# Designs tried in a protein design chat: VHH binders against E3 ubiquitin-protein ligase MYLIP-A (mylipa). Part 13

Target 1, 279 residues: E3 ubiquitin-protein ligase MYLIP-A (mylipa), of Danio rerio (Zebrafish) (Brachydanio rerio) (q6tem9r1to279)
Amino acid sequence: MLCHVTRPDAVVMEIEVDAKANGEDCLNKVCRKLGIIEVDYFGLQFSGSKGENLWLNLRNRISQQMDNLTPCRLRLRVKFFVEPHLILQEQTRHLFFMHVKEDLHRGHLRMCSEQAQELSALLAQAEFGDYNQNTAKYWYTELCGSEPNQTTINSIIAKHKALEGLSQASVEYQALQLVSSLEHYGVEWHWARDAEAQRLAIGVGPEGIAICRDDFSLVNRISYPIIQIATQSGKSVYLTVTKESSDSVVLLFKLISNRAASGLYRAITETHAFYRCDT
Below, E stands for the ipSAE of ESMFold2; O stands for the ipSAE of OpenDDE; V2 stands for 0.75 times the mean of E and O plus 0.25 times the DockQ between their complexes.

## First folded at step 1 (VHH)

Design f02 (framework vhh_brivekimig_d4)
Fold by ESMFold2-Fast, scan of step 1:
Structure f02 (fold): chain B 279 residues (1-279), chain A 123 residues (1-123)
Amino acid sequence: as target 1 above (279 residues)
Amino acid sequence: EVQLVESGGGVVQPGGSLRLSCAASGFTFSSYAMSWVRQAPGKGPEWVSSISGSGGKTLYADSVKGRFTISRDNSKNTLYLQMNSLRPEDTALYYCARKGYTSHYRFGPFDYSSQGTLVTVSS
């Protein structure tokens, strides 16, 4: 079967795999073609029939998970984020950097104005190279997600000029170092509803689960150690958590589909396992 | 939730022109760079053009530069692609997409694009 795998930098790869291939067979071929040894940070995503972003289960056959295999359309994405000093290959850091650039437009990374200006300069240096008056200042409005005032633009220009001569690899490393310090670095977001049908954003990250309102204002934080039991049934995910040493409470999250609920459940269990082993 | 609805595709003879439109909703349109991406039958997605949030900066793939013009009307939340001097190799499904902040010559996946609009250039 032919798979079209889109990279974080938007380049599409054609990957031929056996009709009975598991997800890991495809991921390993993708990583081999890219020269990536650090396979464990990556996964393959596909789209569900209800618009879900789903992670391919690497242990199971591709044909058992996807509705359309002609061609099989997958996206190579960073599944588990780590600090840049833990990443051994420049190619791996480059793909992390490309993924982070896409995350910025979603507004999920929170940072102060100084950090935003520094990141904007690093992103501009990585994308355009050394500062050039006839292009760079216009792109700064997009890096900030809004129209920055002249003082902010001048600050970003000064920071961009200060990066003159730095290589793409160097500024990408610095950008990842900055974003790795941010609260929501490595957090994967899932839309859900509670028992009363209130819309929630559920963030699954290295330190635990963040439960937020639909404007991303924090409702509750659940660290992995206080989760006694996690289960999935139909469209629902249930977390039994320790409120006090002897008390427990059950949290209910209802998602748009069985596959979305399975996805949240897997995100919780797989993220906990990854960062527990890495720590 | 982000929605993008493409229109304006059709069948045209070589050398002809078409104007594509993309109606955007669910986000602050003027704050985001927008892109056009196409996928020809049997081929992977190809980035075509990008425009900054203000409309002050535009970028084009070498294959379309000089023939296509990207523009936007932020008061109407609409993105446009004016396609002139069309060639058989321009035949593709055309998608609009919200771009990441710094990428212009590199295209992200079809995160917020809709069904696309079909452009067929044939004699």
Scores: ipSAE 0.000, ipTM 0.133, lowest interface PAE 18.1, mean pLDDT 80

Design f03 (framework vhh_7sr4_2)
Fold by ESMFold2-Fast, scan of step 1:
Structure f03 (fold): chain B 279 residues (1-279), chain A 122 residues (1-122)
Amino acid sequence: as target 1 above (279 residues)
Amino acid sequence: EVKLVESGGGLVQPGGSLRLSCAASGRTFSSYAMGWYRQTPGKQRDLVADISSGGSTKYGDSVKGRFTISRDNTKNTVYLQMNSLKPEDTAVYYCAAGKTYWSQTLSHYDYWGQGTQVTVSS
């Protein structure tokens, strides 16, 4: 079967896999073509019929997970974020950087304006090289998706000038260091409702689960060690967690579909397993 | 252990304003969600307002736009600013604190104050 795999830089790769191939067979072919040995940081996403962003289960056959296989449309994405010094290949860091750039363009990064300006300068240096006044207006408009006000542009220019002489690899590393310092680095967000039907944003990250209101303001943090049991049934995910009194409580999160609920459940269990580094 | 002490209650005429304060002691205040609940005789406690450890707020439908909850972590205090008071706001107001590992119900809170009376009457 033919898979169209979109890279973080929007380039589409055509990947031929066996009709019985599982998700990892496709991911491994993608990574081989890109020269990536560090496959474990990456996954493949697809779109559900209700607009869900879903991670392909790498252990299961592709044909059993997706509604449309003519062609099979997948997106190569970073699934597990790590600090840049832990990444061994420059090409892997480059793909992490492209993912961050895409998230900035989509407005999916949460940071203060000062950090956003720093990141914009690093992106400009990576894409266009040293600051040049004759082309600077074009660069900042393209990178930001819209032209910011003049005060913001002047701040970005000053930061971009300070990066003079740095290589693409160096500034991509610095961009990843900046992003890795953010509170929600490596956090993936899922929309859900609690037992009282209140809308929540559930962030699954390296340290645990963040429960936020729909404006991303933090309500609760649940660290992985206090989760006794996680289960999924239908559209619901259940977490049994330990209270300070050593009692247990059950938290319920209801999602838009069975696949979305399965996705949250897998995100919790797979993220915990990845960052725990247990045997 | 957290001990909560409310203050600022009293008698006020309709249309008036009051500011309630709740001082916390014993444990790290900044890690707790804080809330205000009220109870009238013969009824269960109802949510007036809550504020998470991160500063996110929620209000009961009857008080939205009139009341404002805030917290000062340096003073270990949560406040409830009550404006445009109505006779229906007459109740005992309770301060609550807890770690928010549950749904946003009464079981959300581990610690409760003793209550402060607010009476809105001419």
Scores: ipSAE 0.000, ipTM 0.243, lowest interface PAE 13.6, mean pLDDT 81

Design f04 (framework vhh_7ubx_2)
Fold by ESMFold2-Fast, scan of step 1:
Structure f04 (fold): chain B 279 residues (1-279), chain A 122 residues (1-122)
Amino acid sequence: as target 1 above (279 residues)
Amino acid sequence: QVQLVESGGGLVQPGGSLRLSCAASGFTFSSYAMTWVRQAPGKGPEWIATIYSGGSTMRDDSTKGRFTISRDNAKNTLYLQMTSLKPEDTALYYCATLRGYSKYPTWGMDVRGPGTQVTVSS
């Protein structure tokens, strides 16, 4: 069967796999064509019938997970984010960088003004090369996704000029180093509702789970060590956690579908397993 | 279809013993880690013990001296041997499958059984 796999840089790859191929077979073929040996950081996403953003189960057949196979539409995404110095290949770092760029445009990463200015300069150097007075205003406006004031622009220009002569690979590494220090680096977001049907954004990250309102304002943080039990039943995910007073409490998250609930449950268990095995 | 059915619960006096069984079907039992969990009325679930596919076990410190988890792969059955039972052990006991390896025994709980009631009272 023919799979259209969209890369983090929006380039679409045509990947032919056996009709009975597992998700892992497709991922390995994609990574092989890209020259990536660090396959474990990546996964394949697809869209559910209710607009869910779902991770393909790599151990199961592709044809048993997706409703439309003509063509099979997949997205190559970074599933597990790590510190840049742990990434061995420049190509892997490049795809991490492109994924991060997309997250920035979607508003998923929060940072202070100083970090935003430094990152804007690094993004400009990576995309356009050395500072050029004739085009700089356009570049910064496009990258910021908003209209920055003149003081901010002048600060970004100074930082961009300081990067003169640095290679794309070098500035992408520096950008990932900066982004890896941000609060929500490597956090995967899931939409859910609590027991009172209030909408929540659930962030699954390396150290634990963030429970946020739909504007991403923090309600609570749950570190993996205090989670006693995680279960999924139907559209619901249940976490039994230890309170400060040694009491246990059960948290309920209701998602839009059984597949979405399975997705959150898998994100929690697989993310915990990945970071504990890789430390 | 993965199916788990617990049995062996009942009413027992303090200081007594019970052996719980969990009959598994619909999957390759020997390839899965298995766990025992209990839930008392009005309380959250409490993990008791996990036995991995290789036979190694992880047990909760508060019960490990009184409870022993074991498995018989030829019979597709998981066991929990309970001794020196106390009133606070009164709960619904259920078994569950775990996906893959985890260094943390409560992670990756997948399919669970309906449970078997254990009541410890005079």
Scores: ipSAE 0.000, ipTM 0.175, lowest interface PAE 17.7, mean pLDDT 80

## First folded at step 2 (VHH; from a29 with V104F; framework vhh_lunsekimig_d3)

Design a29F (at its last look DockQ between E and O 0.91; V2 from the best seeds 0.70)
Fold by OpenDDE, look of step 2:
Structure a29F (fold): chain B 279 residues (1-279), chain A 123 residues (1-123)
Amino acid sequence: as target 1 above (279 residues)
Amino acid sequence: EVQLVESGGGVVQPGGSLRLSCAASGFTVSDNYLYWYRQAAGIERELIASITSGGSTNYVDSVKGRFTISRDNSENTMYLQMNSLRAEDTGLYYCTAEIRTYTFDEGSEYDYWGQGTLVTVSS
């Protein structure tokens, strides 16, 4: 079975696996090709029938999880974000960086203007090296995703110049440090509806679950210690949470598909397990 | 609370028929994948029939053409119609749903099962 595994930098890797191979087999092969030993940080995603992003269950056969296997299209992604200093391999950090870079381009990172400028400069240094007036202007626009004003451009340029002589590895590390300081670092977002059919963004991260409106305004933050039970049934995920009164409340999240619901459930449980056991 | 309660088991002669019921509570049967398992004495539990949320049914070869899995949404109950019963069909029959629950205190996942209903096919 041939899998096309797309990296965060849009490079497609052709991975041949056994017809009965599970997700872990494929991921291991991918990481081996990339020289990554720290496999536990990564996963493989695919698109559901309704366009939802789904994590491949690494323990199960790939052929049983995907409807279309010709070709089997997967995406290599960071599954569990950790602090940069915990990452041992440069290759691993680089993949983290690529993922962050992609998120930046997609507008998924929330940061202030100053942080954005700093990050842009770091990305520029990482991608192009030391500042060059002949190429930098065009690339800054591309990195920002929109045409910034001249003041912003000048700021980015100044910051880029300040990075002169720094290696790619160094600036990637700094970029990750910056991103790791952001509020939603390591948070995976899931779209759902509540019991009243209101659209919500459910963020699953190292610190717990964030429930936000569709504009990502915070409605509720639920830390793992106050969560008693998570249940997935059909398209629904239920969270039983302890209240201050010692009573419990059940939160309902309805997702677009059973698979999406399973995805949210797994995100919650696997994230909890990962950070509980590894931190 | 999620609960599954099997009923309808009993003693029947070879060639006879039984209808098992699985009454579900705490979840909607039509929204979930449902399964019938059976366990003969000294043998591991085996999946024998399934119905998807969409209504698609599947059977193991040993029961195909003889058993029919169905559900009644109004009753929130799953059924297993068993015809042409054989001695080898003897066992404890369980129903389950593809419902996953994770407890945060222990960090463990578990599935929901009923207590089972005994089916004995003997002359």
Scores: ipSAE 0.675, ipTM 0.841, lowest interface PAE 0.4, mean pLDDT 92
Fold by ESMFold2, look of step 2:
Structure a29F (fold): chain B 279 residues (1-279), chain A 123 residues (1-123)
Amino acid sequence: as target 1 above (279 residues)
Amino acid sequence: EVQLVESGGGVVQPGGSLRLSCAASGFTVSDNYLYWYRQAAGIERELIASITSGGSTNYVDSVKGRFTISRDNSENTMYLQMNSLRAEDTGLYYCTAEIRTYTFDEGSEYDYWGQGTLVTVSS
């Protein structure tokens, strides 16, 4: 069967796999063509019939997970984020950078003005090279939500000029180092509703879960050590957590579909398993 | 706590009927995929009937036309109506749901099963 695999930079790869191939067969072929040996950080996503953004289960047949196989449309994405210094290959860092750049564009990662100024310069150097007044374009408003004043613009230009001569790879690494310091780095977001049907944004990250309102304001943060169990049933995910009093509380998240609930459940359990056993 | 309890098994003559019940607690039967399995002596447990959250049913060939899976959402209970029973239908019948639990301490995942209800078809 033919898979169209879209990279984080929007480039589409055509990958042929056996009709009975598992998800990992396709992922391995993608990574092999890209020269990536650090396969464990990556996964393949697809869209569900209700618009869900779902991870392909790598151990199961592709044909049993997807509604349309002609062609099978997948997206290569970073599934497990790590600190940039742990990444061995420049090509892996480049894909991390492209994924993060998409998250920044969509507003999933926000930062303060000082960080936005620094990152704006790094992004410009990575995309356009050395400062040139005729080509300089900066992603400041997208990064912090405020329009830059002239002092801010001058600061970004000064920072960009200071990057003169640095390679694309070097500034992408610096950008990743900056982004890795952000509160929501490596966080995967899932929309859910609580027991009172109020909308929540559930962030699943390397150290735990952030429960946010639909404006992303924090309600609660739950680290993995205080979680006893996670259960998925139908469209619901339940977390049993230990309170400070040693009693337990059950949290309910209801999602739009069974597949979305499975997605949240797998995000939580697989992220915990990945970082618990990571070398 | 998720729990499934089968009942309704017993001894019946060939050609007879039984209705098995699977009482569920800790989850809603209408929100889940539900399954009946059977295990004959010396044979691995086998799936025989299923019902989706949307109410769609499926059966293995050996029981198709004779068994009917259904549910009563007000009682939070699934049923298996077994008609035209045969000697080969003898076995321990289990219900289960597509529910999974992950324990963070062990990093382990498990499913939920009932204790089973015995059906004996003898002449």
Scores: ipSAE 0.589, ipTM 0.811, lowest interface PAE 0.5, mean pLDDT 89
Fold by ESMFold2-Fast, scan of step 4:
Structure a29F (fold): chain B 279 residues (1-279), chain A 123 residues (1-123)
Amino acid sequence: as target 1 above (279 residues)
Amino acid sequence: EVQLVESGGGVVQPGGSLRLSCAASGFTVSDNYLYWYRQAAGIERELIASITSGGSTNYVDSVKGRFTISRDNSENTMYLQMNSLRAEDTGLYYCTAEIRTYTFDEGSEYDYWGQGTLVTVSS
């Protein structure tokens, strides 16, 4: 069967796999064609029948997970984020950079005005090269959520001019260094409801779970060491959390479907397992 | 924490009845595929009855027509009504559910089983 695999840079790859292929067979073939040895950072996403954004289970047959196979539509995505100096291949860093650009466009990363100015200059250097008055465009409003005044624009231009002569690879590395210092770098977001049916945004990251209101204001942060157990049952995900001087507390998250709940459960457990090995 | 607690076992004469209960906590029974297993002395654990999240039921041939599996979603409890009990029904009865559970200390998944409830049918 034919799979259309969209890369983080929006390039679509045609990948042929056996009709009985598991997700890992497809991922390995994609990475082989891209020259990527660091397969463990990546996964394949697909869309569920209710519009869910789901990670393909790499050990199970593709045909048993997806509703439409003509063609099989998959997205190659970074599943586990690490600091850029830990990434060995330039191509891997490039795909991380492209994934980060998408997260920035979606408003998933918060930063101060100074960081937004620096990143705007780095992004412009990466995309357009050396400063040119006729072609320069800056992503400040996407990064900071506000319109820049002329002083801010002039500051960005000065920073862009200072990057003259730097290669795309060098500038992408610097951009990843800046972004990797941000609070929500590598955080994957899931929509859920609590026991009172209040809408929540659940962020799954390298160090733990962030529980936010639907406006992304922080309600609670739960580090992995204080989580005893995670359980998925139907559309529900339960976390049993320890308080040092009290009994365990159980947190309930209800999701839109069994697949979405499985997705949150897998995000939590697989993220913990990945970073536990590296720590 | 996820827990399954069986109760309702006891000693009963042939032809008698018992109702087993399986009280669930830490998850919702209405969302799951639920099972009753039986283990007799010297025999491997056997699946006796199952109920789907949609309410469809299945039974092993030896208990079909005598046993009824049900759930009460409001009480978060599963039941096994056992009628016309035979000496062969003697055993330890377990409830379980398809629940994905991960322990952070060990970094591994495991399945939940109840402690079991003993049913003795003797004349």
Scores: ipSAE 0.460, ipTM 0.784, lowest interface PAE 0.7, mean pLDDT 86
ESMFold2 (binder alone), look of step 2: mean pLDDT 77; pTM 0.756

## First folded at step 4 (VHH)

Design L01 (framework vhh_lunsekimig_d3)
Fold by ESMFold2-Fast, scan of step 4:
Structure L01 (fold): chain B 279 residues (1-279), chain A 125 residues (1-125)
Amino acid sequence: as target 1 above (279 residues)
Amino acid sequence: EVQLVESGGGVVQPGGSLRLSCAASGFTVSDNYLYWYRQAAGIERELIASITSGGSTNYVDSVKGRFTISRDNSENTMYLQMNSLRAEDTGLYYCTAEIRTYTFPSGTEYETDYWGQGTLVTVSS
């Protein structure tokens, strides 16, 4: 069967796999074509019938998980984020960088204006190379939430000039260093509702789970050490967590579908398993 | 801890009725896929009724029109109303849910079918 796999940089790859192929067969073929040995950081996403963003289960047949058989529409995405110095291959860092760049454009990462200016300079160096007057004819990528004024542009230019001589790979590494220090680096977001049907954004990250309101303002942080049990049944995900004085409480998250609930459950369990081995 | 506890079985004559209950703890029945199974002596367990998270119901042909699966969200309980009982309905009745459990920090995963002791239904004259 024919799969169309979209890379983090929006390039679409045609991948032919056996009709009985598992998700890992497709992922391995994608990574092989890209020269990526560090397969464990990546996964394949697809869209559910209710607009869910779902991770393909790599151990199961692709045809049993997707609504449409051929062409299968998949997205190669970074599933587990790590600090850039732990990444061995430049190609892997490049795909991390492109994933992060897309998240920044979608507003999924927040930073102060100084960090935004520094990142804009790094993005400009990566795309245009060394600063010159022709580069100055184009507006720098805006991450401040407003149109950049002349003072902001002059600051970005000064930062861009300071990067003279650095390669694309070098500035992508520096950009990843900057963003890896940000709150919510490597956090995967899921929409859910609590026991009172209030809409929540649930962020699953390396250190634990962030519970936010629908504007992403923080309600609570649940670190993995205080979680005792995660359970999924139907559209619901339950977390049993330790309170002060060793009491436990059960948190309920209701999602739009059984697949979405399975997705949140797998995000929590697979993220914990991945980072547990690294500690 | 997730538990499902069956009750309501008993001895009844052909044509009689029974209402089975399945009390849930540690999770909520309102948004879950729930099932009733039965097992007769010398026969493997069979799925007889299901209710989806949205409330849609399904039945095996031998019980259609006679059995009704339902849930009460306020009591966190599911039920099986059994009417026009026949000798072939004799058996142990079990409830279960599709439950996946992961324990921290070990990372141990269980695809747990929580099977209680069941509730015995005997249809005889």
Scores: ipSAE 0.452, ipTM 0.776, lowest interface PAE 0.7, mean pLDDT 83

Design L02 (framework vhh_7sr4_2)
Fold by ESMFold2-Fast, scan of step 4:
Structure L02 (fold): chain B 279 residues (1-279), chain A 125 residues (1-125)
Amino acid sequence: as target 1 above (279 residues)
Amino acid sequence: EVKLVESGGGLVQPGGSLRLSCAASGFTFSDYAMGWYRQTPGKQRDLVADITSGGSTKYGDSVKGRFTISRDNTKNTVYLQMNSLKPEDTAVYYCAAEIRTYTFDEGSEYYSDYWGQGTQVTVSS
């Protein structure tokens, strides 16, 4: 069967796999074509019928997981974010960088104005090269995601000029260093409702889970060491958490579908398993 | 506390039919996958049929085409309609609520089931 795999840079790859192929067969073929050895950081996403953003289970047949196979539409995405110094290949760093650019565009990373200006300069250097006064207006307007004022533009220009002569690879590394220090680096977001049916954004990250209101304002953080058990059944995910008194409480997250609930459960458990081995 | 109560078992002639019911309480029934399992003395419990919270079904090879699993979320009940019964269908039938569980201390996943007490089905002349 023919899979259309969209890269983080929006380029679509045509990948042919056996009709009985598992998700890992497709991922490995994609990574081989891209020259990526560091396969473990990546996964394949697809869309559910209710608009869910789902990770393909790599051990299971593709045809058993997706509703539409004509063609099979997948997205190559970074599943597990690590510190940039741990990434060995330039191509891997480039795909991390492209994923981070999309997260910034979607408002998933918060930073102060100084960090935003520094990042804008790094993004401009990475994509357009050395500062050029004739094109700078287009670069900063497009990359900032907002309408920059003249003071902000002047600050970005000064920072961009300071990067003169640096290669794309070098400034992408610096950009990843900057964003890796941010609160929501590597956080994956899921929509859910609590026991009172209030809409929540659940952020699954390397250190734990962030529970936010629908505007992404933080309600609570739950680090993995205080989570005893995660349970999934049907549309529900339950977390049993230790409180200060050593008493347990159970948190309920209700999702839009069984697939969405499985997705949140897998995000939590697979993220914990990945980072547990590295600590 | 989760409680599952099976009913509808009994003695039936080969070729006959029985309908098993499992009444569930103590949890949000509509959120749980439900299954029917059976066990004969000296053998492990085998999956007969399961049904997801969304209604998707799966059957064991030996019962496919003869048995039908269904659920009624308004009554918190799962059913097993058994047709064309054979002597080899003789077993204790168990209802289960199926739960996927991950323990953070060990980093391990397992499947936990809430089980009913079972109902005897005997197919003989």
Scores: ipSAE 0.437, ipTM 0.770, lowest interface PAE 0.8, mean pLDDT 85

Design L03 (framework vhh_7pa5_2)
Fold by ESMFold2-Fast, scan of step 4:
Structure L03 (fold): chain B 279 residues (1-279), chain A 126 residues (1-126)
Amino acid sequence: as target 1 above (279 residues)
Amino acid sequence: QVQLVESGGGMVQPGGSLRLSCAASGFTFSDNYMSWVRRAPGKGPEWVSTISGSGGSTSYADSVKGRFTISRDNAKNTLYLQMNSLKPEDTALYYCTAEIQTYTFPEGTEYETDYWGQGTQVTVSS
């Protein structure tokens, strides 16, 4: 079976696997071709028939999970985010950087204007090298998503000039250090509805779950220590959490499909398991 | 707490019919795949039929295709199995099942629980 695996940098790889191959077989082959030893940070995503963005279950056969195998289209993505000093390979950090860059384009990371200016300078240095007055305006306009005022441009120029001579690897490291300090670094978002059918955005991150309205305004934060049990049944995910005075409350999240609900459940359980071992 | 309560079993002659019911509680019934599983005396469990949460997809074991029909009433949280043209080999305890994934914190213990009801006895005898 031929799989087309799209990298975080948008390069497509052709990967031949056995017709009965598990997701892990494909992921290992992709990582081997990329020279990546740190496989545990990565996963493969695919699109469900209802537009779901789903993680391939690495223990199960690929053919049993995907509706369309002609072609088998997968995306190599970072599944578990860590601070850059914990990453051993430069190639791994590069793929983290590319994933983070895409998240910025989606508006999933929030930061103050000072941090945004610093990140814009780091992104420009990483992609285009040292500051050049003839091209810098185009880079900054792209990264800011609008025409920034002259004060903002001057600030970015000063920061970009200060990065003169730094390598791509060095500035990607610094960019990851900056973004790793942000509230939503490593947070994966899932669309769901509550018991009243109200639309919610559920953010699964290293320290817990963020429950937001559909405009991403925060409703509640649930840290892993107050979660007792997570359960998935059909299209529903249930979290039993400890309330003040040791009362238990069950939170219900209803998703668009059984696969979407399984995806949220796996995001919660696998994220907790990963970061519990990493702390 | 998940509960499944089967009913509708009994004794019938070959060629007869029975309709089994399963009353479900403790989970969102309409979101869950539901199955019927049977266990004949001295044998292991045999899967009989499965229905999707919406009722839009059904599947059957080869031994019962064309004779049994699975259905559900999501307003009543009830699963059904209509059994026609019954044979002596259909004699078994019939169970309603729901598949549920559970994870406990902080240990990270994962288990897949098939919730089974008490069963309802079907006996096909002349």
Scores: ipSAE 0.446, ipTM 0.774, lowest interface PAE 0.8, mean pLDDT 85

